# VH-VL binders against Exodeoxyribonuclease I (sbcB): the designs that were tried, part 28

Target 1, 149 residues: Exodeoxyribonuclease I (sbcB), of Buchnera aphidicola subsp. Schizaphis graminum (q8k923r203to351)
Amino acid sequence: PKLFDFFFKYRKKNELCRLIDIEKFTPIIYVSSYFGALRQNMSCILPLSWDLHNKNILISIDLFKDIDKLIVFCKTVSISNISIKDLFDLGIVLVYLNRCPILAPIKVIRKEDTNRLNFKKYFYYKKINLVKKNYFLIDLVKNVLLKKN
Below, E stands for the ipSAE of ESMFold2; O stands for the ipSAE of OpenDDE; V2 stands for 0.75 times the mean of E and O plus 0.25 times the DockQ between their complexes.

## First folded at step 18 (VH-VL; framework fv_olinvacimab)

Design d1 (from c6 with heavy chain H102Y, light chain G23R N25D D52E; at its last look DockQ between E and O 0.44; V2 from the best seeds 0.00; counts 0 for: pae E 2.9 > 2, grease 19.9 > 18.9)
Fold by ESMFold2, look of step 18:
Structure d1 (fold): chain C 149 residues (1-149), chain A 118 residues (1-118), chain B 107 residues (1-107)
Amino acid sequence: as target 1 above (149 residues)
Amino acid sequence: QMQLVQSGAEVKKPGASVKLSCKASGYTFTEYYMHWVRQAPGQRLEWMGEIRAGYGLTDYNEKFKSRVTITVDKSASTAYMELSSLRSEDTAVYYCARGSYYLYFDYWGQGTLVTVSS
Amino acid sequence: NFMLTQPPSVSVSPGKTARITCRGDNIGEKYVHWYQQRPGQAPVLVMYDDSERPSGIPERFSGSNSGNTATLTISGVEAGDEADYYCQVWDDSSDWVFGTGTKVTVL
C-alpha cells in the first residue's frame, strides 16, 4: 500500500533524519516488533532529543503509552531513584537510525484507514501538548540515560 | 448506567468563591478526564479546565487560570471546581463533562446554575 | 485564534431534512463533534469524529466534514429534534473551540 511504498523511500539515515523535527514536535510512525503484534507492530512516537554521545540514537516517547503517568512519575520520584527500566516501561523508546528503522510521517495514514489500523492520529495531539507543557522531561530523560551509560 | 450528578444551584455575591461538585458513577473514574464547561445566558459553551482523575494533572483555560481550581476525591468518584473572586459575568450554568484523549465530551452532568449578584 | 461559525437558525418541516453547517478555516483537517442541547437541558453528544454516531443516536443523524465546512444532517426530523446544536473541535492553539450554535425549529 502507500505505507509500504513510503517506507522504502526513508530507509537510509540521511533520508530518515528529514522526517525528524524535534523543534516542531512532529510525531512519526514507527514500525517495529518491539511494540508487539497486538499493536500491529507499530506505534506513533514523538522524537524528543538526540542522545548526547551517540548521534544514531533518537530518544522518543511512545504515544500509545499513558503520558500522564510518565509525567507524574518524573515529577514525584527523585531523579537519583529513576532507572532506565522505569523510563522504558513508561514509554521512552530509543530509535537506532543506523539499524534502518521503519519510519513514516503520520500524514501517510488517511482518515479512511484509521479504524482499520486501530488508532486515530488525533488521539496523540493532546499527549504531544502534555509533553510541550512538561518539557523538563527531555533533560531528565537525557540525564538518566547519561548516568547509566 | 453512567451518570454525572452535580451539586445544586448557588447564589453568590461578587468577590466570593463557589465550589461545585460532580459525582461520577458507572465507569472507572480514575481512567478519564473530567472537564468543566460553562454557558452564560444566551452564550456558547466555554471550556474552563480539566483534570486527569487518576493522577490529579490539571490544565486550565488561560482566561480562568488565576481563579479556577479543579480537584478530585478518587474514593468518592467526585470532581470539584472552585471559582474564586466571582464577578457578575460569572453568572452561568456550569457543567462537568467526561473526556479522554479522544478530544470530545461524551457524557455531561445536568448543570449547576451559579448566579452572582450584589 | 481558531473560530467556528454556524448559522443562527434553521427551520425545517416535520419529516424533512435539516442541514446544520459549521464553518472554520480548513476544518476538514480536524475532527468535528456535535452536541444537541434541548431547552433547559445539558448538551448531548450526537456525532463525533465527523460522522460517527454514539450509541443511542438514531441513524437519521449523519455528518460530513471537508474543506472549510462540516455538516450535521438530520433526516426525518421530529418535534423532539428542536434544539440548539453546537459543533466543536480541538485545536493546538485555541484548545477547545465550540461553534456559535444553531437553533433548529421544527415547524
Scores: ipSAE 0.424, ipTM 0.792, lowest interface PAE 2.9, mean pLDDT 87
Fold by OpenDDE, look of step 18:
Structure d1 (fold): chain C 149 residues (1-149), chain A 118 residues (1-118), chain B 107 residues (1-107)
Amino acid sequence: as target 1 above (149 residues)
Amino acid sequence: QMQLVQSGAEVKKPGASVKLSCKASGYTFTEYYMHWVRQAPGQRLEWMGEIRAGYGLTDYNEKFKSRVTITVDKSASTAYMELSSLRSEDTAVYYCARGSYYLYFDYWGQGTLVTVSS
Amino acid sequence: NFMLTQPPSVSVSPGKTARITCRGDNIGEKYVHWYQQRPGQAPVLVMYDDSERPSGIPERFSGSNSGNTATLTISGVEAGDEADYYCQVWDDSSDWVFGTGTKVTVL
């Protein structure tokens, strides 16, 4: 109940933007049917960049996905052969702020809810560190989206 | 029953190269990282580099980047570390260690002594 | 470069408590791991993510991390605890960094 109250309070674009800190690699909770019922329709996502053409589109990565697969794919496949679907399958997520997405800071996940939601904070932060080590991903993803849209 | 077994001790001349092996067993080799860490006599542990065994992705300590190459043979569940242009300062015990998304090393090989002397 | 500093040695009597510190700038914002290295042996993970014990590590071992200091605490010290202990972190600029090491001597 507290979680839902929080989600409703922060659905306005101006408030949502306060949750997003690309420079600090701040993960956020994203509630969406995109992730399916098995994941309780939620994931922890890492904001990577704003779309180059639409400031209302936040490019993020689903930290549930295998980041290493994405890294290898982006290193081995020519950018010209990378489709948007490939990126999506590998964990890239577009959040449309103008669609009033349900976002929340990770602090809304209580320790007692960790098991229920299968949300392990330390695991996500380890993946964030991996993304930091492979910063080239951000530019590559941006370029792929630019060329394909 | 996870185990890392390293190759035997090496004696090399300055300027030579050495290639060490680390055979893994008891777990899915391709799902983990393999790190290489060395320790000179009486000195602290020093991280050299890593490889994601399943994909061959590598990352190296800048100090060794120009001289170290880490590889894997997935069919043999074996990681390798080659260090070139050896110097006397490279005399150390070299360890392989298992890693993952988690930033700690939970299993270590027994170590391989590499002695570099003229 | 990120650095981790440990006291070179800690002496403790059997049954007493040993505390090994690991200092680093804002280390409390990082996950700290600890390794035990007995003479002539390979390192063994004894603590990860500040305070988590791997399977097989006795409850006598505990860890904490805040501010600029992480601490490995060994209560009820036994002769077998005599070893070198290293703290470790991952750093954005330095990758994996190990502490200077602490020799724990059981008197």
Scores: ipSAE 0.109, ipTM 0.747, lowest interface PAE 2.9, mean pLDDT 90
ESMFold2 (binder alone), look of step 18: mean pLDDT 93; pTM 0.939

Design d2 (from c1 with light chain Y49E; at its last look DockQ between E and O 0.76; V2 from the best seeds 0.00; counts 0 for: pae E 3.3 > 2)
Fold by OpenDDE, look of step 18:
Structure d2 (fold): chain C 149 residues (1-149), chain A 118 residues (1-118), chain B 107 residues (1-107)
Amino acid sequence: as target 1 above (149 residues)
Amino acid sequence: QMQLVQSGAEVKKPGASVKLSCKASGYTFTEYYMHWVRQAPGQRLEWMGEIRAGYGLTDYNEKFKSRVTITVDKSASTAYMELSSLRSEDTAVYYCARGSYHLYFDYWGQGTLVTVSS
Amino acid sequence: NFMLTQPPSVSVSPGKTARITCRGDNIGEKYVHWYQQRPGQAPVLVMYEDSERPSGIPERFSGSNSGNTATLTISGVEAGDEADYYCQVWDDSSDWVFGTGTKVTVL
């Protein structure tokens, strides 16, 4: 109940931006039908960067996905051969702030709710740490999106 | 049944290197992490490092980062841990353990005693 | 660095309840896992994610975690429960951290 209350309160762009901290690698909850009913239409995403051409587009990683797979893919496949679909399949997510997305801080998920929501935040932080150690990923994703648009 | 079988005991001189093996069976080797944990006599367990077996991605305890190398042979479902510049304080039982994103180690090898003495 | 502190020893009579504590700053915000290590043997996972039992672990084993203390509780202690017990967490700065270990002696 508190979770949804928060979602409805913070839908304005200015308020949503306060939840986004790219520099500190702060994960956030993203509610979207994109993730499907099996995932309760939500995921924990890691903001990576703003789109280079559109400041309303937040490039993020779905932390539910296998981050290792994404990293290896980006290390082994030439950037010229990477499609946007490849990135999306591997967990890259674009959040459009101008569309009033439903975002919330991860603190709204209580530990006791983790099983019910299939949201165990501890392995999300493990994945975040992996992204930090492979920072090249951020620049690569940005460049791929830039070239393909 | 899940099983991790480690190589036999080692006796080394200070300054030498040791490479231990851990053969996995009973599960898809490439879908999990393999961790290495050691335990000096009468001491607590100490995490050394990990490898994502499918991708070869590694992460090490800062304490051992300069001396430890973890690798895998996917075709043999085997993980390796090499520790160089051995010291007497490296005398310990070394364990391999299976892990995942869930961050607990659910299966352990039987351990390998490494003795470092002059 | 994140640290986990356990009492060095716990003595318990057969049939009684043993409680092993694991203390760490805000450990309740983390998931704690527990391992049993009998003399001369490898560790065995006996509790994961604070209170979940792996297959094969009897219901006599239970776990809790709140505040700064996680606890592994062994009810109806048996001679076979005599072992060293280690708590474990993953930490952002320290990676994998094990507790100091607790020797459970069955009197």
Scores: ipSAE 0.414, ipTM 0.826, lowest interface PAE 1.8, mean pLDDT 91
Fold by ESMFold2, look of step 18:
Structure d2 (fold): chain C 149 residues (1-149), chain A 118 residues (1-118), chain B 107 residues (1-107)
Amino acid sequence: as target 1 above (149 residues)
Amino acid sequence: QMQLVQSGAEVKKPGASVKLSCKASGYTFTEYYMHWVRQAPGQRLEWMGEIRAGYGLTDYNEKFKSRVTITVDKSASTAYMELSSLRSEDTAVYYCARGSYHLYFDYWGQGTLVTVSS
Amino acid sequence: NFMLTQPPSVSVSPGKTARITCRGDNIGEKYVHWYQQRPGQAPVLVMYEDSERPSGIPERFSGSNSGNTATLTISGVEAGDEADYYCQVWDDSSDWVFGTGTKVTVL
């Protein structure tokens, strides 16, 4: 096996993993064309879990989305009837750490800068609290994505 | 233009239940939270719970969780709060208040006095 | 358990400035909202997100928040400003927290 590929992979992934703390519900800023130019190609995301098979994939939720809608959908629709498209439309986002994603800690957004950057922390912390109080969501999303692999 | 109109005053015995209403107008009811906040005589405001009107998703203050139920009638743009097993310390003015993910209460109902006496 | 403490009362002469403080541990890291409650009436939002003034609230109302203290400032105080004032935050451990309240008296 190519030893330099091993070190290169671990160096990139491990450096990005320092920004990620699933257990503490730490939101991060993700810059990606996935969000589109109208959203300035960025969002605040909450890491939920690592994918069960591909540990380069960080399953996250877009905190710009309506988290109540996602929670209610997951409570009322049987897991066998939940599509991947539904989850993505409701805010589930996959971050591929082996693709050198642009991530930043949310603390880089100072309180006085929130209007210019459209990132008000209280808007996200209520949504994070909703996820904490509805923790079943995390396992449900993992299982739906597992069935699609 | 935007209004929250609450039901009238109630007098109850200990152990009874009360169900208060809050009729909203002048905004899209289903896009917002409705909160219930109470104020005992001479005391500070105390949050009781919330409902996301469009989805029926509720959350309650742990202090009241076993006794409070918040519901909506979307077609009538009306929120309800039911408090059971009333005690004398539940004597208070009960407010409905509109909220969102912005975490403040931008519109309040006029309040409903609930008096619990033996 | 997050707590907000306010002075019980503030007296101010007409035309002068009232400063209503709200103390909480590291409250400067939170967004503070303020409500005015006239006797026998419902609260009215007078400041949100520390320093943002709702439509219809006079420009003489302003707010600040840093460190352990948030402040609602009412310049050019009028008799109609006599009311109770409450600060409020949302906190991830205590949810919705209101301050102890401050009675502003215009003498």
Scores: ipSAE 0.392, ipTM 0.776, lowest interface PAE 3.3, mean pLDDT 86
ESMFold2 (binder alone), look of step 18: mean pLDDT 93; pTM 0.944

Design d3 (from c1 with light chain D92S W96Y; at its last look DockQ between E and O 0.68; V2 from the best seeds 0.00; counts 0 for: pae E 2.3 > 2, grease 19.5 > 18.9)
Fold by ESMFold2, look of step 18:
Structure d3 (fold): chain C 149 residues (1-149), chain A 118 residues (1-118), chain B 107 residues (1-107)
Amino acid sequence: as target 1 above (149 residues)
Amino acid sequence: QMQLVQSGAEVKKPGASVKLSCKASGYTFTEYYMHWVRQAPGQRLEWMGEIRAGYGLTDYNEKFKSRVTITVDKSASTAYMELSSLRSEDTAVYYCARGSYHLYFDYWGQGTLVTVSS
Amino acid sequence: NFMLTQPPSVSVSPGKTARITCRGDNIGEKYVHWYQQRPGQAPVLVMYYDSERPSGIPERFSGSNSGNTATLTISGVEAGDEADYYCQVWDSSSDYVFGTGTKVTVL
């Protein structure tokens, strides 16, 4: 589809990092076969943090997923019982900047493409606010990904 | 088919608590938010708080946060709102309303009048 | 705190057009929703996302939002349109905010 004309790809990590603003909770578009053809191989993700040891890994959350479910899971399940698979199933996404991922600013999504792609950018405002209000989630995810309890 | 049915009117003394119910039918209760919105006589609508029915995640208007508690009984498809330390300015009609990530209220209960007087 | 201000009342003759304004700082950057409340009844959603009509709302209801003002427009006003009308937004710091309300009187 022509919507891919609005995404752009950088070869180098340094140029991709200019799209990423974790402190301002700036969502971005990530095009990847990880999401599957039903989702048109794309999602809107919210960068959460760089990995503690590998600064090529951007820990993000898939804003298409049910953020409430992830938050409650992390509040109620003991950290020793939270697996990496649990986090991926609930919407945690790793973006490897050294693998030339396809990233774009969210503003490149046209209004006419939102319905065709089942892409409802209105829903992200509340979801981003939920992440802000539950910032403990970010430290928890970082620790689980490093195999720490 | 879709319906939100609220509990009956209440008369309370200042300092008491009230717990209102809102029974949902005609949709999957656990997939939506339930909100509570009140309206004092002749005044605007005022949002009090919400609960994500399936997960129990709550959020409250700062004005009411110290006095309001919203809960659900998933098996009964029923939401509850409890308001404590009642005072005369809490006299109002209390509505439950369904919402989601779309950020508006698409269905409303009939309202419950709570009167707080000495 | 995000605030929404509406005129207290609007009078309109049957068959004419009522315009109900909702003012807020940069409200054009937000999505505005509108509710109709008849006397003694619960609110009913009549407009969402500035200009989208829910199923069952007649086409004579329309909406717009730009700058600091959102407007609900009712053309061909009927006696049954006499009600209070509230605008509403969501704001990240103030959550759900309702306007002050406008009583529409059909004379």
Scores: ipSAE 0.507, ipTM 0.819, lowest interface PAE 2.3, mean pLDDT 87
Fold by OpenDDE, look of step 18:
Structure d3 (fold): chain C 149 residues (1-149), chain A 118 residues (1-118), chain B 107 residues (1-107)
Amino acid sequence: as target 1 above (149 residues)
Amino acid sequence: QMQLVQSGAEVKKPGASVKLSCKASGYTFTEYYMHWVRQAPGQRLEWMGEIRAGYGLTDYNEKFKSRVTITVDKSASTAYMELSSLRSEDTAVYYCARGSYHLYFDYWGQGTLVTVSS
Amino acid sequence: NFMLTQPPSVSVSPGKTARITCRGDNIGEKYVHWYQQRPGQAPVLVMYYDSERPSGIPERFSGSNSGNTATLTISGVEAGDEADYYCQVWDSSSDYVFGTGTKVTVL
């Protein structure tokens, strides 16, 4: 109940931006039908960068996805051959701040809630660290999105 | 049943290299990480490094980064750990252990004793 | 670097309860895992995510974690429980960290 209360409190763009810290690699909870009912319409996403052309678009990674697969894909496939669909299939997510997305800090998910919600919070930390260690990924994703749009 | 079977004991001289193997069975080898953890006599367990078996992506403990190389042969479901420039303090039992994004080690090999002595 | 500290030894009589502590700064915010290592054997996972038991681990094993201390509790201790026990966490700066280990002796 507290989780949803938080979701409804922070829907304004200015408030949402306070949850987003790209530099510190701060994961956030994103509630969206994009993730489907099996995932309870939510995921933990890692903000990576703002879109270069639209500052309302937050480029993120769905931390539910296999980050290693994304890393390898980006290392082995020429950037010219990478489609936007490829990135989306591999976990890249665009969050539109101007659409008042439902976001919350990860701390709203307690350990007790993890089991109840089947929210495997423990997976996310290593994945975040992988992204940090493979920072090239961020620039590559940005460039692919730039070229295709 | 999950099983990790390691190569046999090794005796090496200081300055030499050793390459240990860990053969996995009972699970999809490429979907997990393989870790190497060592234990000197009477000491705590010490994490050395990991490899995502399916992709060959590695990460190492900074302490060993310059001397350790972890590899896999996917066709043989086998992970390897090579430690170079061996020292007497490298004398230990070396374990391979399965891991994942869970960040714990759920299955362990039987261990391989490596003795480094002049 | 993140460090985990355990008491070097815990002695317990058969049928009694053994408590093994693992201390670390703000460890309660991490997930702690535990391993049992009998003499001459490889470690075995006996507890993960603070309080979850792997298949085959009896219910008399339990775990908790809060503040700066995680605890593995073994009730109804048996002779077979005599072993070294290690706590373990993952830390972004230190990667996989093991505790100093606790030798549990069954008297």
Scores: ipSAE 0.742, ipTM 0.902, lowest interface PAE 0.7, mean pLDDT 93
ESMFold2 (binder alone), look of step 18: mean pLDDT 94; pTM 0.954

Design d4 (from c6 with light chain G23R N25D D52E D92S; at its last look DockQ between E and O 0.05; V2 from the best seeds 0.00; counts 0 for: pae O 12.5 > 2, placed apart)
Fold by ESMFold2, look of step 18:
Structure d4 (fold): chain C 149 residues (1-149), chain A 118 residues (1-118), chain B 107 residues (1-107)
Amino acid sequence: as target 1 above (149 residues)
Amino acid sequence: QMQLVQSGAEVKKPGASVKLSCKASGYTFTEYYMHWVRQAPGQRLEWMGEIRAGYGLTDYNEKFKSRVTITVDKSASTAYMELSSLRSEDTAVYYCARGSYHLYFDYWGQGTLVTVSS
Amino acid sequence: NFMLTQPPSVSVSPGKTARITCRGDNIGEKYVHWYQQRPGQAPVLVMYDDSERPSGIPERFSGSNSGNTATLTISGVEAGDEADYYCQVWDSSSDWVFGTGTKVTVL
């Protein structure tokens, strides 16, 4: 019950911005029908950057996705050939904070709840380390989104 | 029948290099990590490094990073580990092991004994 | 660096229960995996994610993890259970960490 109480309590932008710490690579839980019912309409995402053109948009990575594949794609494909659809297919997610998204800190998921929610925290910690070791990915994604605007 | 079959035992002198192989079969080689883990006589297991077989991304234990190189031949479903500047304390059994984002090793090769002596 | 410590040995009579501990600072916040290594052989995964049993591992193997201690429990111990047992975690600072190992002797 603690997780669901949190989801319903904090929905406005100024409250939600306190959950976001890009500098410390802090993952958060995002509940959205975007992820589908088989994933219980939720995922762990890693905030990467605020969009330069619209400060209500948080550019993030869906940590459920294969981060190695995203890294290799960004290393090997010319930036002029990278489409926004490619990035979304590979796990880039935009969160619009002015639309009252359902977010929570990952720490509110207790370890005993992970099987019930089909959510294993350790899946994401190695992936976060991969993003840290491949920081160029963040800059590339920002540039692709900027140039398409 | 999932199998990891490693190359045979090696005897090397100090200062030499060794390159070990690990042939995978019975699963899609490119979907998994391959790890190298060693065990000196009477000691615990020690992780050396990994490679994401399909993408060639590597990561190494800092202890070995200057001397170890892990590679793959995707067409042969084979991983390799090369250890250079061998010392007597590198005498150990070297295992390859399959991993994924599930952070455990579900299949292991039979091990390769490397003996470093003069 | 993150370290895992195990007792060096455990002796158990046939049919009794062996308990193999793995100690680490706040290990209960991690997922612990266990390997059985028979003499001269490669390790075999016998427990993952604290308490999940791989296919082919008997139900008499069970696991728990809380606080600073994870435990592999083997009930109804048989002679074939004689082996070295290692715990393992992944840690963001130390990467892949194996325990010191525990020799289980059935006598």
Scores: ipSAE 0.410, ipTM 0.776, lowest interface PAE 2.7, mean pLDDT 87
Fold by OpenDDE, look of step 18:
Structure d4 (fold): chain C 149 residues (1-149), chain A 118 residues (1-118), chain B 107 residues (1-107)
Amino acid sequence: as target 1 above (149 residues)
Amino acid sequence: QMQLVQSGAEVKKPGASVKLSCKASGYTFTEYYMHWVRQAPGQRLEWMGEIRAGYGLTDYNEKFKSRVTITVDKSASTAYMELSSLRSEDTAVYYCARGSYHLYFDYWGQGTLVTVSS
Amino acid sequence: NFMLTQPPSVSVSPGKTARITCRGDNIGEKYVHWYQQRPGQAPVLVMYDDSERPSGIPERFSGSNSGNTATLTISGVEAGDEADYYCQVWDSSSDWVFGTGTKVTVL
């Protein structure tokens, strides 16, 4: 199936939820103008957690970003001094499921599109493993967002 | 074969509205975007707006946002563009064009001439 | 607003190479697309993502994009290549932007 077809297939919230597996650290494709034309308006994101106040908000990390920088930042900066903007700048992304976001499994990316989209699966999985090794990041992000909401 | 067939030429008075249609065939209508682009005589192409056919979500050029409305009839695989408060400078050929998550337009309608004159 | 500038015209003899430039600030950071518009006809996509040819577009057409300039190159120009050519990009602030257009005349 074509990538765009998949996007529409999973537009309903219940279907979108099937794509989201926080426990297994399953990355997904997220299409949004947020990522800009250079990135073809898409990214591979890693779902981290649901927002504590709003079950429609999925806290994710943009796997295009430098995860090491985020980890170092979160280890060195007091949580009280971390702003939401800091997190966003460092790759945290909020996906609002009630807004019918365009999500798809990474398998929809065709081989012929990998170079054009600069989509290198193995890099993303390396970053995912990095996040797994630094699980504190998830709780920290949740707490920062909680304090700012 | 992918095809976009647009409605016929229109002649309007200033202040009137025009609604153009673009019927798609040869592909799954709801899996793509539909864009509207116009071209005044001797001028460059100008993007007016888009609609995600499957969602009905729209995005407009700020220049036209207050006057343009793009809609779809999914059952008819048809996109519409309505432009209100017509002015002489709105005289142009209006095109519909298919888009995707890719940021180019791969198929175009044949165009519809809209003439606005008193 | 993001702008794309093209030369208004390019003249080329049959069999020669035509180069159409499209200039924009840091356009090399964007994917550029090109459309051919023959007189009285609708635009046709002839190049996308800087250098990719749609099906049916001959290899005579090539594209490049770097710095502030994208270029559509037409080698072995034929009479049928006479047309207006428009570059296009997507910009976060301006959405889809078309170039000023270049009229290619085959002498």
Scores: ipSAE 0.000, ipTM 0.588, lowest interface PAE 12.5, mean pLDDT 89
ESMFold2 (binder alone), look of step 18: mean pLDDT 93; pTM 0.941

